VH-VL binders against q86iv5. Designs and how they scored, part 10

Target 1, 237 residues: q86iv5
Amino acid sequence: LDSCSICVDFVGNSLNDLLNIILNSGVIGTCGDLCSAVPGGQIVDTVCDLLCDYVGVDEFIKLISDVDPDPIYICEKISVCKTNDNAAASLDLVQINPQNGTVGGTFTLSIAYTVTNTIATGQLAFNIIDPTGNAFGDAVLLVQQSPEQYTQQFQFQATPSEQESFPNGLYTVQALVCEGSCGSPHPNTYTLANGTTTFTISGADSSSMSGAGSFSGSSQSTQTGAASGSGSGFALF

## First folded at step 18 (VH-VL)

Design j4
Fold by ESMFold2, look of step 19:
Structure j4 (fold): chain C 237 residues (1-237), chain A 120 residues (1-120), chain B 111 residues (1-111)
Amino acid sequence: as target 1 above (237 residues)
Amino acid sequence: QVQLVQSGAEVKKPGASVKVSCKASGYTFTDYVIHWVRQAPGQGLEWIGYIWPNKGRTGYNQKFQNRVTMTRDTSTSTAYMELSRLRSEDTAVYYCARVPLYSSGWFDYWGQGTTLTVSS
Amino acid sequence: DIQMTQSPSSLSASVGDRVTITCQASQSVDYSGDSYMNWYQQKPGKAPKLLIYAASSLQSGVPSRFSGSGSGTDFTLTISPVQAEDFATYYCQQSYRYPRTFGAGTKLELK
């Protein structure tokens, strides 16, 4: 696990705690004042302190307090994650199986992409748009992805929840490969490629209603240096 | 061999101060945080605070904030805990323990303990 | 502060028994898929000894008859089978947030 991934993971997991501490605590004069208040054990304190000390506490607070905070952007501004304004990639395949499924069923999204200029710090992301226009999705972090061909799989179970009921109809899958955080307005951020596919859900069964939906993903590469990281939750872009 | 060796037993009167030492050996002193924990006779464990030997950063349990000071000497690989304005309830065994900087925060090695008795 | 409720406070067992000790934190001690709960053994006159870290990871040199489980707020230490050397006091400890806090202890006694 590299320094860039550690930074993005830390900021992504601790951003709300950091912002809350900054907005509601007394004078923050040192990185120790800020970082000791963040939950998550010794490792979180250590990583927070190292990153904060690297840029200085005042600059760190400014980055965390951005109007549109973004873990990748913050870690780029700290200079722990690199940028490449000339990154380039294409999407070779966006495929979902089964293409015709049912509520409660498990769907596997497979994405193949080719990097033609290194992605320094970016994302492979997807949205699934239901027949009513509601979207949900996920993303994985890409760090120093050299020019090669890559594959990635994601799985989800179509279990109805407050966030997504999985109505009958046609679903659209959008996949993005990005330098920077997909959909972010921040500098050094680019959508490098996009692709789509569709699937259907039919025969919705009211007896299969359960709690919140969940996602899982896996990374598979045709070359060495498979993409790292995992995501959970909804991604919109 | 990793070892934390603490200073010997102390007997103090109320209002005095005590300074306990913890000498580390068998590892790189500045790669670990030193924590202090105490145990009153027949009682459980109570966390006092920590010191980062690499930069001297400290953090204290608010129960002890104005009575405890932690220091270190990196040239001798020794951490110190000083407790002031002693009271009879400070009678306890005081332990130092180390925590790896890249860890969830477990205490992997402990000193042998230093017995403090506070009596008039 | 995270309060740690450990039960039972004491327990009698015979060699060969299966023993479980529970620990409940007043709030979740999970971060990024890991649980920040640790278990220690202490014998009279001795310093505590680490048994389990991160809820379920066995410390080097600790026998496999010790195991830990749980997540969120609820954690269990299991000793199976109990050996003569296991009669001691056991403490849970959270390392999620400062101040670090310990359970009150569970004394395991020979029946």
Scores: ipSAE 0.584, ipTM 0.840, lowest interface PAE 1.8, mean pLDDT 88
Fold by OpenDDE, look of step 20:
Structure j4 (fold): chain C 237 residues (1-237), chain A 120 residues (1-120), chain B 111 residues (1-111)
Amino acid sequence: as target 1 above (237 residues)
Amino acid sequence: QVQLVQSGAEVKKPGASVKVSCKASGYTFTDYVIHWVRQAPGQGLEWIGYIWPNKGRTGYNQKFQNRVTMTRDTSTSTAYMELSRLRSEDTAVYYCARVPLYSSGWFDYWGQGTTLTVSS
Amino acid sequence: DIQMTQSPSSLSASVGDRVTITCQASQSVDYSGDSYMNWYQQKPGKAPKLLIYAASSLQSGVPSRFSGSGSGTDFTLTISPVQAEDFATYYCQQSYRYPRTFGAGTKLELK
């Protein structure tokens, strides 16, 4: 695992815990005091400690306590994640299958894009907008993607939940490739490419609020690039 | 071979202090966290605290916060646990165990245990 | 603190039997898709021995007759088939947060 990915994952998953600790705990004097309070096992404690020690506890708390905390931005600020202001990419394909589905059906979103200048730290994001204007989506972290063609697939089941009722009608898919977090106001964030497609859902309005629409995103990244498996030890820094 | 070798049995009076040692071998001492766990006779396991040998960072169970001190000597790959103001209830077998830094936090290797008897 | 409720407290079995021990946490011990639950075996006069980590991962050198399953709050240790050397006390342990906590133990006895 890449140190950048580890950082972003940690900050993303533990941000609320960290904030709660900061707010509810008295004076946090050490990284140890902060990180030991964060749940998530030894790995979380270790990652927290490394990141905190790198910048110091005061700066770490400051970054976490930002009004608009962005995990990617935080990891860039502490120099764990890299930035590239010259990153460039194009969107090649946004496709959803089936184009005409039913409530309760499974949909596969395929996004193909070409990197023309290295994405240092970014995202592939998508939003699905239902006929009522409600949106849901997901994003994948991109770390050190060299110039090449990439494809990502996402799957979701159109099962009504509290979050999305999946009304009948026309749906819009928006796909974005970004340096930094897509839509973030922070520095070193750029939309590199965007695209849209549409699909329809038809079927009976099953009012039964039963199943939490679990977005089971199986990300099959087919990286065609020969990753030379050099066993580089987990040198976080 | 990974080994954690603890100091011998201790007999103490109430109010005294005890310092137990745990010598590590067969691995890089600073790449793992040392935890301490005790077990009273016929009872379950109770977590006491941990120390990071690389930097000396410690965390204690609040039950012991004012009585326990964990230290380490990196030159000898030895961890120490000191428990003060001993009580009869502190009678137990004390274990050191290691935890990998990049793990979910399991105790993969244990010392043989040190028996502490606190009696008048 | 996360309370660990282990059941049963004791169990009698014969060699060749299938045995299941359960552990329930007072709160979820899952983080980022992983479960922070471990299982240990302890024989009289000996230190605990790690059997299972991360709910279902078998520790190196542990026989395949041991298996772990579960997520969230509910976990199980299964021994099948039970061997003569498996009669011992078993403990579950959460590594999700501090303080680390253990179940009260399950003593597996020969029937």
Scores: ipSAE 0.774, ipTM 0.925, lowest interface PAE 0.6, mean pLDDT 91
Fold by ESMFold2, fold request of step 20:
Structure j4 (fold): chain C 237 residues (1-237), chain A 120 residues (1-120), chain B 111 residues (1-111)
Amino acid sequence: as target 1 above (237 residues)
Amino acid sequence: QVQLVQSGAEVKKPGASVKVSCKASGYTFTDYVIHWVRQAPGQGLEWIGYIWPNKGRTGYNQKFQNRVTMTRDTSTSTAYMELSRLRSEDTAVYYCARVPLYSSGWFDYWGQGTTLTVSS
Amino acid sequence: DIQMTQSPSSLSASVGDRVTITCQASQSVDYSGDSYMNWYQQKPGKAPKLLIYAASSLQSGVPSRFSGSGSGTDFTLTISPVQAEDFATYYCQQSYRYPRTFGAGTKLELK
């Protein structure tokens, strides 16, 4: 992994811990004071210390303490992630299978997109909006994606949980390709392309409120290298 | 060959201080954090603290915060732990161990241990 | 502080047996999909020796009869088949948060 991905992962995973430390600490005079309190092993302490020392502890705390902190934006301000205000892309395919499924069934979301001007640091993101307006989704980080065609697949089981019961009805899928964090108001952030599709869940009402699920990303390129990585959520937008 | 060679056994009276050394060889001293861990007779392992040799940054278990000082000398690749106001319950074997900076925090190599006996 | 509960405190086994040692952390030690649990072997009069890091990764030079598994709060070290040289004390250790903490140890004895 590159420095940008490491930074975004660190900030994304540690943001709440950092905020809690800043709020509850009476004395933060050095990066060591802050970073040693962050959980996640030696690597997290090391990455935190490097990033914090690079900009200085006061600036680092300011970036973390923003009213709308954004991991990609923070890493861009630190200059570990690059920006491209002229990034450009299009969505070639937003497809979900099956289009008509059942509670407990498995759905595969396929997204294909073409980059026409490098995405320096951005996201491929999606939301799934259930019939009642409740939404869930995920995103993957895009770093230095050169002009090329890319594909990404996401899969989930419609297992009812406390967060999403999977009621019968029409679901809307929204997909975005962005420079910067999708939906963010921060500078250097652009929605490059968007697309939608729908699917239905039919049959018996939700049978259980318990269950677990995660999104997994896989990608393929039809012409050059593909991206694959951990998902990262975004605002409903 | 990675080695951490510690100073020899010590016998001290209560109230005294001890300084244990840990000399590193066979690797780049400043690429690894040095941690100190102790083991009282018949007991398990207890973490004391660390030092980052490149920056001199330290962190201590609060149990020892006002009695322990960790230092290093990068020119001799040696880390030190000084424990003051010794008590009989400080009788233990004291180990140094290293942790790679870009790791989950495992202790990959350990010194041979330094036996400290505190008795009046 | 993260408390580490290791079980059993001791066990007896014969050469060729399969043994399982468990370790439970008082809170999750996972970060970014990795588990920050390590296992060490210690023989009398010797320093501990790393066996397993990141819950399941085998340290170089450690025989494949040692394996680790688990995530979150629950972790297991398995030795199969037990060999004569495996009679020792085993410790789990979390490296997720300071202070670093160890389990109380499991002594594996020849039956």
Scores: ipSAE 0.584, ipTM 0.844, lowest interface PAE 1.6, mean pLDDT 88
Fold by ESMFold2, fold request of step 20:
Structure j4 (fold): chain C 237 residues (1-237), chain A 120 residues (1-120), chain B 111 residues (1-111)
Amino acid sequence: as target 1 above (237 residues)
Amino acid sequence: QVQLVQSGAEVKKPGASVKVSCKASGYTFTDYVIHWVRQAPGQGLEWIGYIWPNKGRTGYNQKFQNRVTMTRDTSTSTAYMELSRLRSEDTAVYYCARVPLYSSGWFDYWGQGTTLTVSS
Amino acid sequence: DIQMTQSPSSLSASVGDRVTITCQASQSVDYSGDSYMNWYQQKPGKAPKLLIYAASSLQSGVPSRFSGSGSGTDFTLTISPVQAEDFATYYCQQSYRYPRTFGAGTKLELK
């Protein structure tokens, strides 16, 4: 329920709607003109209006319209998310199980990392690169992660879809821990640690599969807390 | 005890204006958006617009855009809706209702309604 | 504007019956996994009263015989078992975007 997570969730969920309103509306003179047009009920309008009024409608539109719009960066510029240029972390484990599986099978990615200087606003992110070079992945938002050891798991089912067919072969997993958005060129952004692992998919009839895979995650830490993630549109770096 | 108490019935001639009040009590007035909804005799519900009491921001249904003005007085916890250039088709019961600012947007409490009759 | 098509316009039921009222929006009213559909009851001469918000969440003080379901464009209000005090008109309403819109209403008449 912290204001940084609320801002990042709002921007991440509403970015495309905001861009469409800006591009297709002839008159945006107030935050009310912009925010009343965003779908998603009263709370979305309220959060939009608060953030927009805080920086002013012109600055808000500029941040949303950036060539590389980034929810974490936007929320840092608004000052509801903090930065730490001295954040530090290491990756202790990047492991995927099973290391050899089949199309339609379930894979669990486990990541353990140690924070050694607070991550103010950042990400735990991963990409999975299939044998043809196509990538998919996800990220979890990290807010005020104190120096401690943390674990995170992600699961996916290798169900072929138009977006990812899960061909037989070698897959590469890349994991990153970042201050700011992983891979972003924006200020106050740092890759703190990275790691890789691999797995293989062998020997299943892909013609018997349909649909798209999805991710689920869980977090463990030495402290009580809740983790939040960005959608797949922001996991690529 | 949440209450929204509206002003009494009005009878007006075509071309006149009406101002309906909605006095709130039993809650923090500025934490809720006030909406106005009307219901013509034997008809369904029609949304007119809203006002944010904390900053006075309004939004109106396009059907009423040039004829409606919503205001509020935070010192008396009262919202107002003024409808001008009245026509006989504006004959209806007018309700105020509140929506929590940090909600999905439901009308959780309604005033008792104000009957407006517009006739020659 | 989002058109709300509510069915049926009226129905009759006995005390103890199960009643189902449907509402169809002209576009999805889902956002980030939540549905922005609400249901209200209005008795003659009274203001509407909230029954269900967010498609399926029961408002405090509303009897558990009322329930809501659905997502996307298709939503259902169910009353089971119907009681004598449930004689009223029922409205669906979307809170997804402005302008807010209501269904035309369903009048429940007790036999």
Scores: ipSAE 0.628, ipTM 0.866, lowest interface PAE 1.5, mean pLDDT 88

Design j6
Fold by ESMFold2, look of step 19:
Structure j6 (fold): chain C 237 residues (1-237), chain A 120 residues (1-120), chain B 111 residues (1-111)
Amino acid sequence: as target 1 above (237 residues)
Amino acid sequence: QVQLVQSGAEVKKPGASVKVSCKASGYTFTDYTIHWVRQAPGQGLEWIGYIWPNKGRTGYNQKFQNRVTMTRDTSTSTAYMELSRLRSEDTAVYYCARIPLYSSGWFDYWGQGTTLTVSS
Amino acid sequence: DIQMTQSPSSLSASVGDRVTITCQASQSVDYSGDSYMNWYQQKPGKAPKLLIYAASSLQSGVPSRFSGSGSGTDFTLTISPVQAEDFATYYCQQSYRYPRTFGAGTKLELK
């Protein structure tokens, strides 16, 4: 594990808890005051202490409390993650299989991209927009991605859930490769390349499916070259 | 060539104090935490606490909380552990060890150990 | 505190054998898909030496005959084939929370 990935993971998982502690606790005068209250075991406390002590408690609170907090941005401001304003990449392939499927079916999104100037800290991200305009997606963190050719695959099962019913119709896939957090207004953030594709869901009425379950396969991603990690969560940009 | 060099063996009476040093070289001293671990004769390993030299922040095992003090001198890249009100049960080898910055807490380099004998 | 139970407490082997040492934590030591379990080798009169970190990652300079596996509460160190220099005591250690805790050790002895 590199320090940039550890920082982004910690901030992403602990941001809400950190904000609650800052807003609802008494006087916070030390990193220990803040970090010992963060839930998630002492591994989380250790990473919190190291990051907070690196910049000082006052600066750390300021960064966490920013109006538009963003894990990558915060870790760049702490100087644990690097930036490259000259990062460059292109999308070689955005492909989804099957292009025509059914509710409950599994879809594989394949993205190939070429980095032509190092992505220091960025994302490979996608959104899927259903026929009604509801969107879901995911992103994976890219750290020090050297000039090279890369591929990523994302899988999801079209299982209806509270978040997405998977109605019949045309779905649009948007893919982005970015320096910084895709869609973020923060400095040092660039959309380096984008692409789209589509697929359809047809057949059985989606109301006949269970409302439980959603994205279980999208947390798995595969990268060739300098493999990094997996993405999780839903991305809207 | 990361190296942690500890001070020499100590013989003490019960009720006394001891201060052990750990001099670091071959890396940026303030970017890593220093931990102290002890091992009684024929026994396993026991974590005592840590110090982060950058800000001097410490964390101690509750067992030692009111008897241990960890300090550092960043100008000499040296960490110190002082244990007070010594008992015969404190007879052990005391190690310092380093944890990589932003790691999940493994001890990648260890000092050679400092033998403490507490006898009346 | 997280208690670490190693088994066996001692083990006899010949050069060339395959040796398996287990470690059980009193609670899960997993976080964000990683297991916070480490393995050390200690020879008499010497400081411990890191072998495996994060359950299965081999420390630089450690021979590939050492391997680690497991997740959650159950972890295994495997040495195959055992060599003459491997007769030592082995400790597991959790780095999930403070206080850091170690197993009681497994002494690997010749024959």
Scores: ipSAE 0.008, ipTM 0.477, lowest interface PAE 9.6, mean pLDDT 83
Fold by OpenDDE, look of step 18:
Structure j6 (fold): chain C 237 residues (1-237), chain A 120 residues (1-120), chain B 111 residues (1-111)
Amino acid sequence: as target 1 above (237 residues)
Amino acid sequence: QVQLVQSGAEVKKPGASVKVSCKASGYTFTDYTIHWVRQAPGQGLEWIGYIWPNKGRTGYNQKFQNRVTMTRDTSTSTAYMELSRLRSEDTAVYYCARIPLYSSGWFDYWGQGTTLTVSS
Amino acid sequence: DIQMTQSPSSLSASVGDRVTITCQASQSVDYSGDSYMNWYQQKPGKAPKLLIYAASSLQSGVPSRFSGSGSGTDFTLTISPVQAEDFATYYCQQSYRYPRTFGAGTKLELK
């Protein structure tokens, strides 16, 4: 298990719990006091204790209590995750299959990118923007990715929910490769590459549901030696 | 094989203290937490607390707060639970059990239990 | 504290039967896609024995006739087919947060 991934996963999943503990417990004197209160089983307690010990309870609380807490940044500040200010990458392909789908259908997003200078700790992120401007997406943590070509696939079903109604029309996919968390204001965060593609959905309900959508798809990653750049419409920003 | 061997039965009066030992063998003592669970006669299981053998870090059920103290001796791979200000309601079988550090938190091995009787 | 409601408190079965025990937590015991629920068997005068961990994972050495299922707040232990040595008390236990808590137990008796 990669320690950086463990750190980011822990902080990401336990951030609200940690904040709640900090806000409600008053003075927290030890890492033990903090971490024993965090739910999520024995491994969460163990990981919390380990990470807290790297910087001490005061600094750990300070990091968690940031106005805009960023799990990747926190793990970098703890020195569990590495940074590379010279990271570099290019986006090779953003593809949706099918390009023309229907409500209730399954869509596969394929993203190919090339790392030219090591991504120490970063993200592959994407957003799907529906015709009304509502967006949903996801991100994959990238840890110590050496110069090479990579491909990531995501799959989602266009089933209407409270979060996303999947109206008929043109959808836009935005893909980003970042050092650090994409869009984060924290140091050591850089957008390395971005791109966009489009697809259409038909047969959707005309409901005007708006709001922050959530991605419910699955992801698979593959390492490839050659980029398949000849596919569907891809535009770089 | 993994073993947790506890100290023998205890008979105490109300207000007294008891210290139960749990000797671990057959595994790396510091790779697991030691927990204590008790069971009153004919009753269910009640979690008391835990200790991290590597650091001596402890966590207690608030029900026992200020009455229970857990310690360990890493040189002998032995955990201890001390319960003070004993009451008749403390009459139970006390178990030690281990939980792996990097796990979802199951009790995979248990001691044989230590019977505590608190009576006037 | 997370309360664990176990049902039934007791049941009678014959060898060869299918038995189901349920456990309901007062709140979700899921974290990051995993369920932090365990099942134990206890025989008179003995310590509990781990059967199932993480809701559905069978502990090494435990017969395959034991199985666990569920997520969130609702969990089930199934024994099928019941054997003569299975007549005992069973407990669910959450490991999601402290304090760790157990169900009240289910006593499986021979019909």
Scores: ipSAE 0.726, ipTM 0.901, lowest interface PAE 0.6, mean pLDDT 91

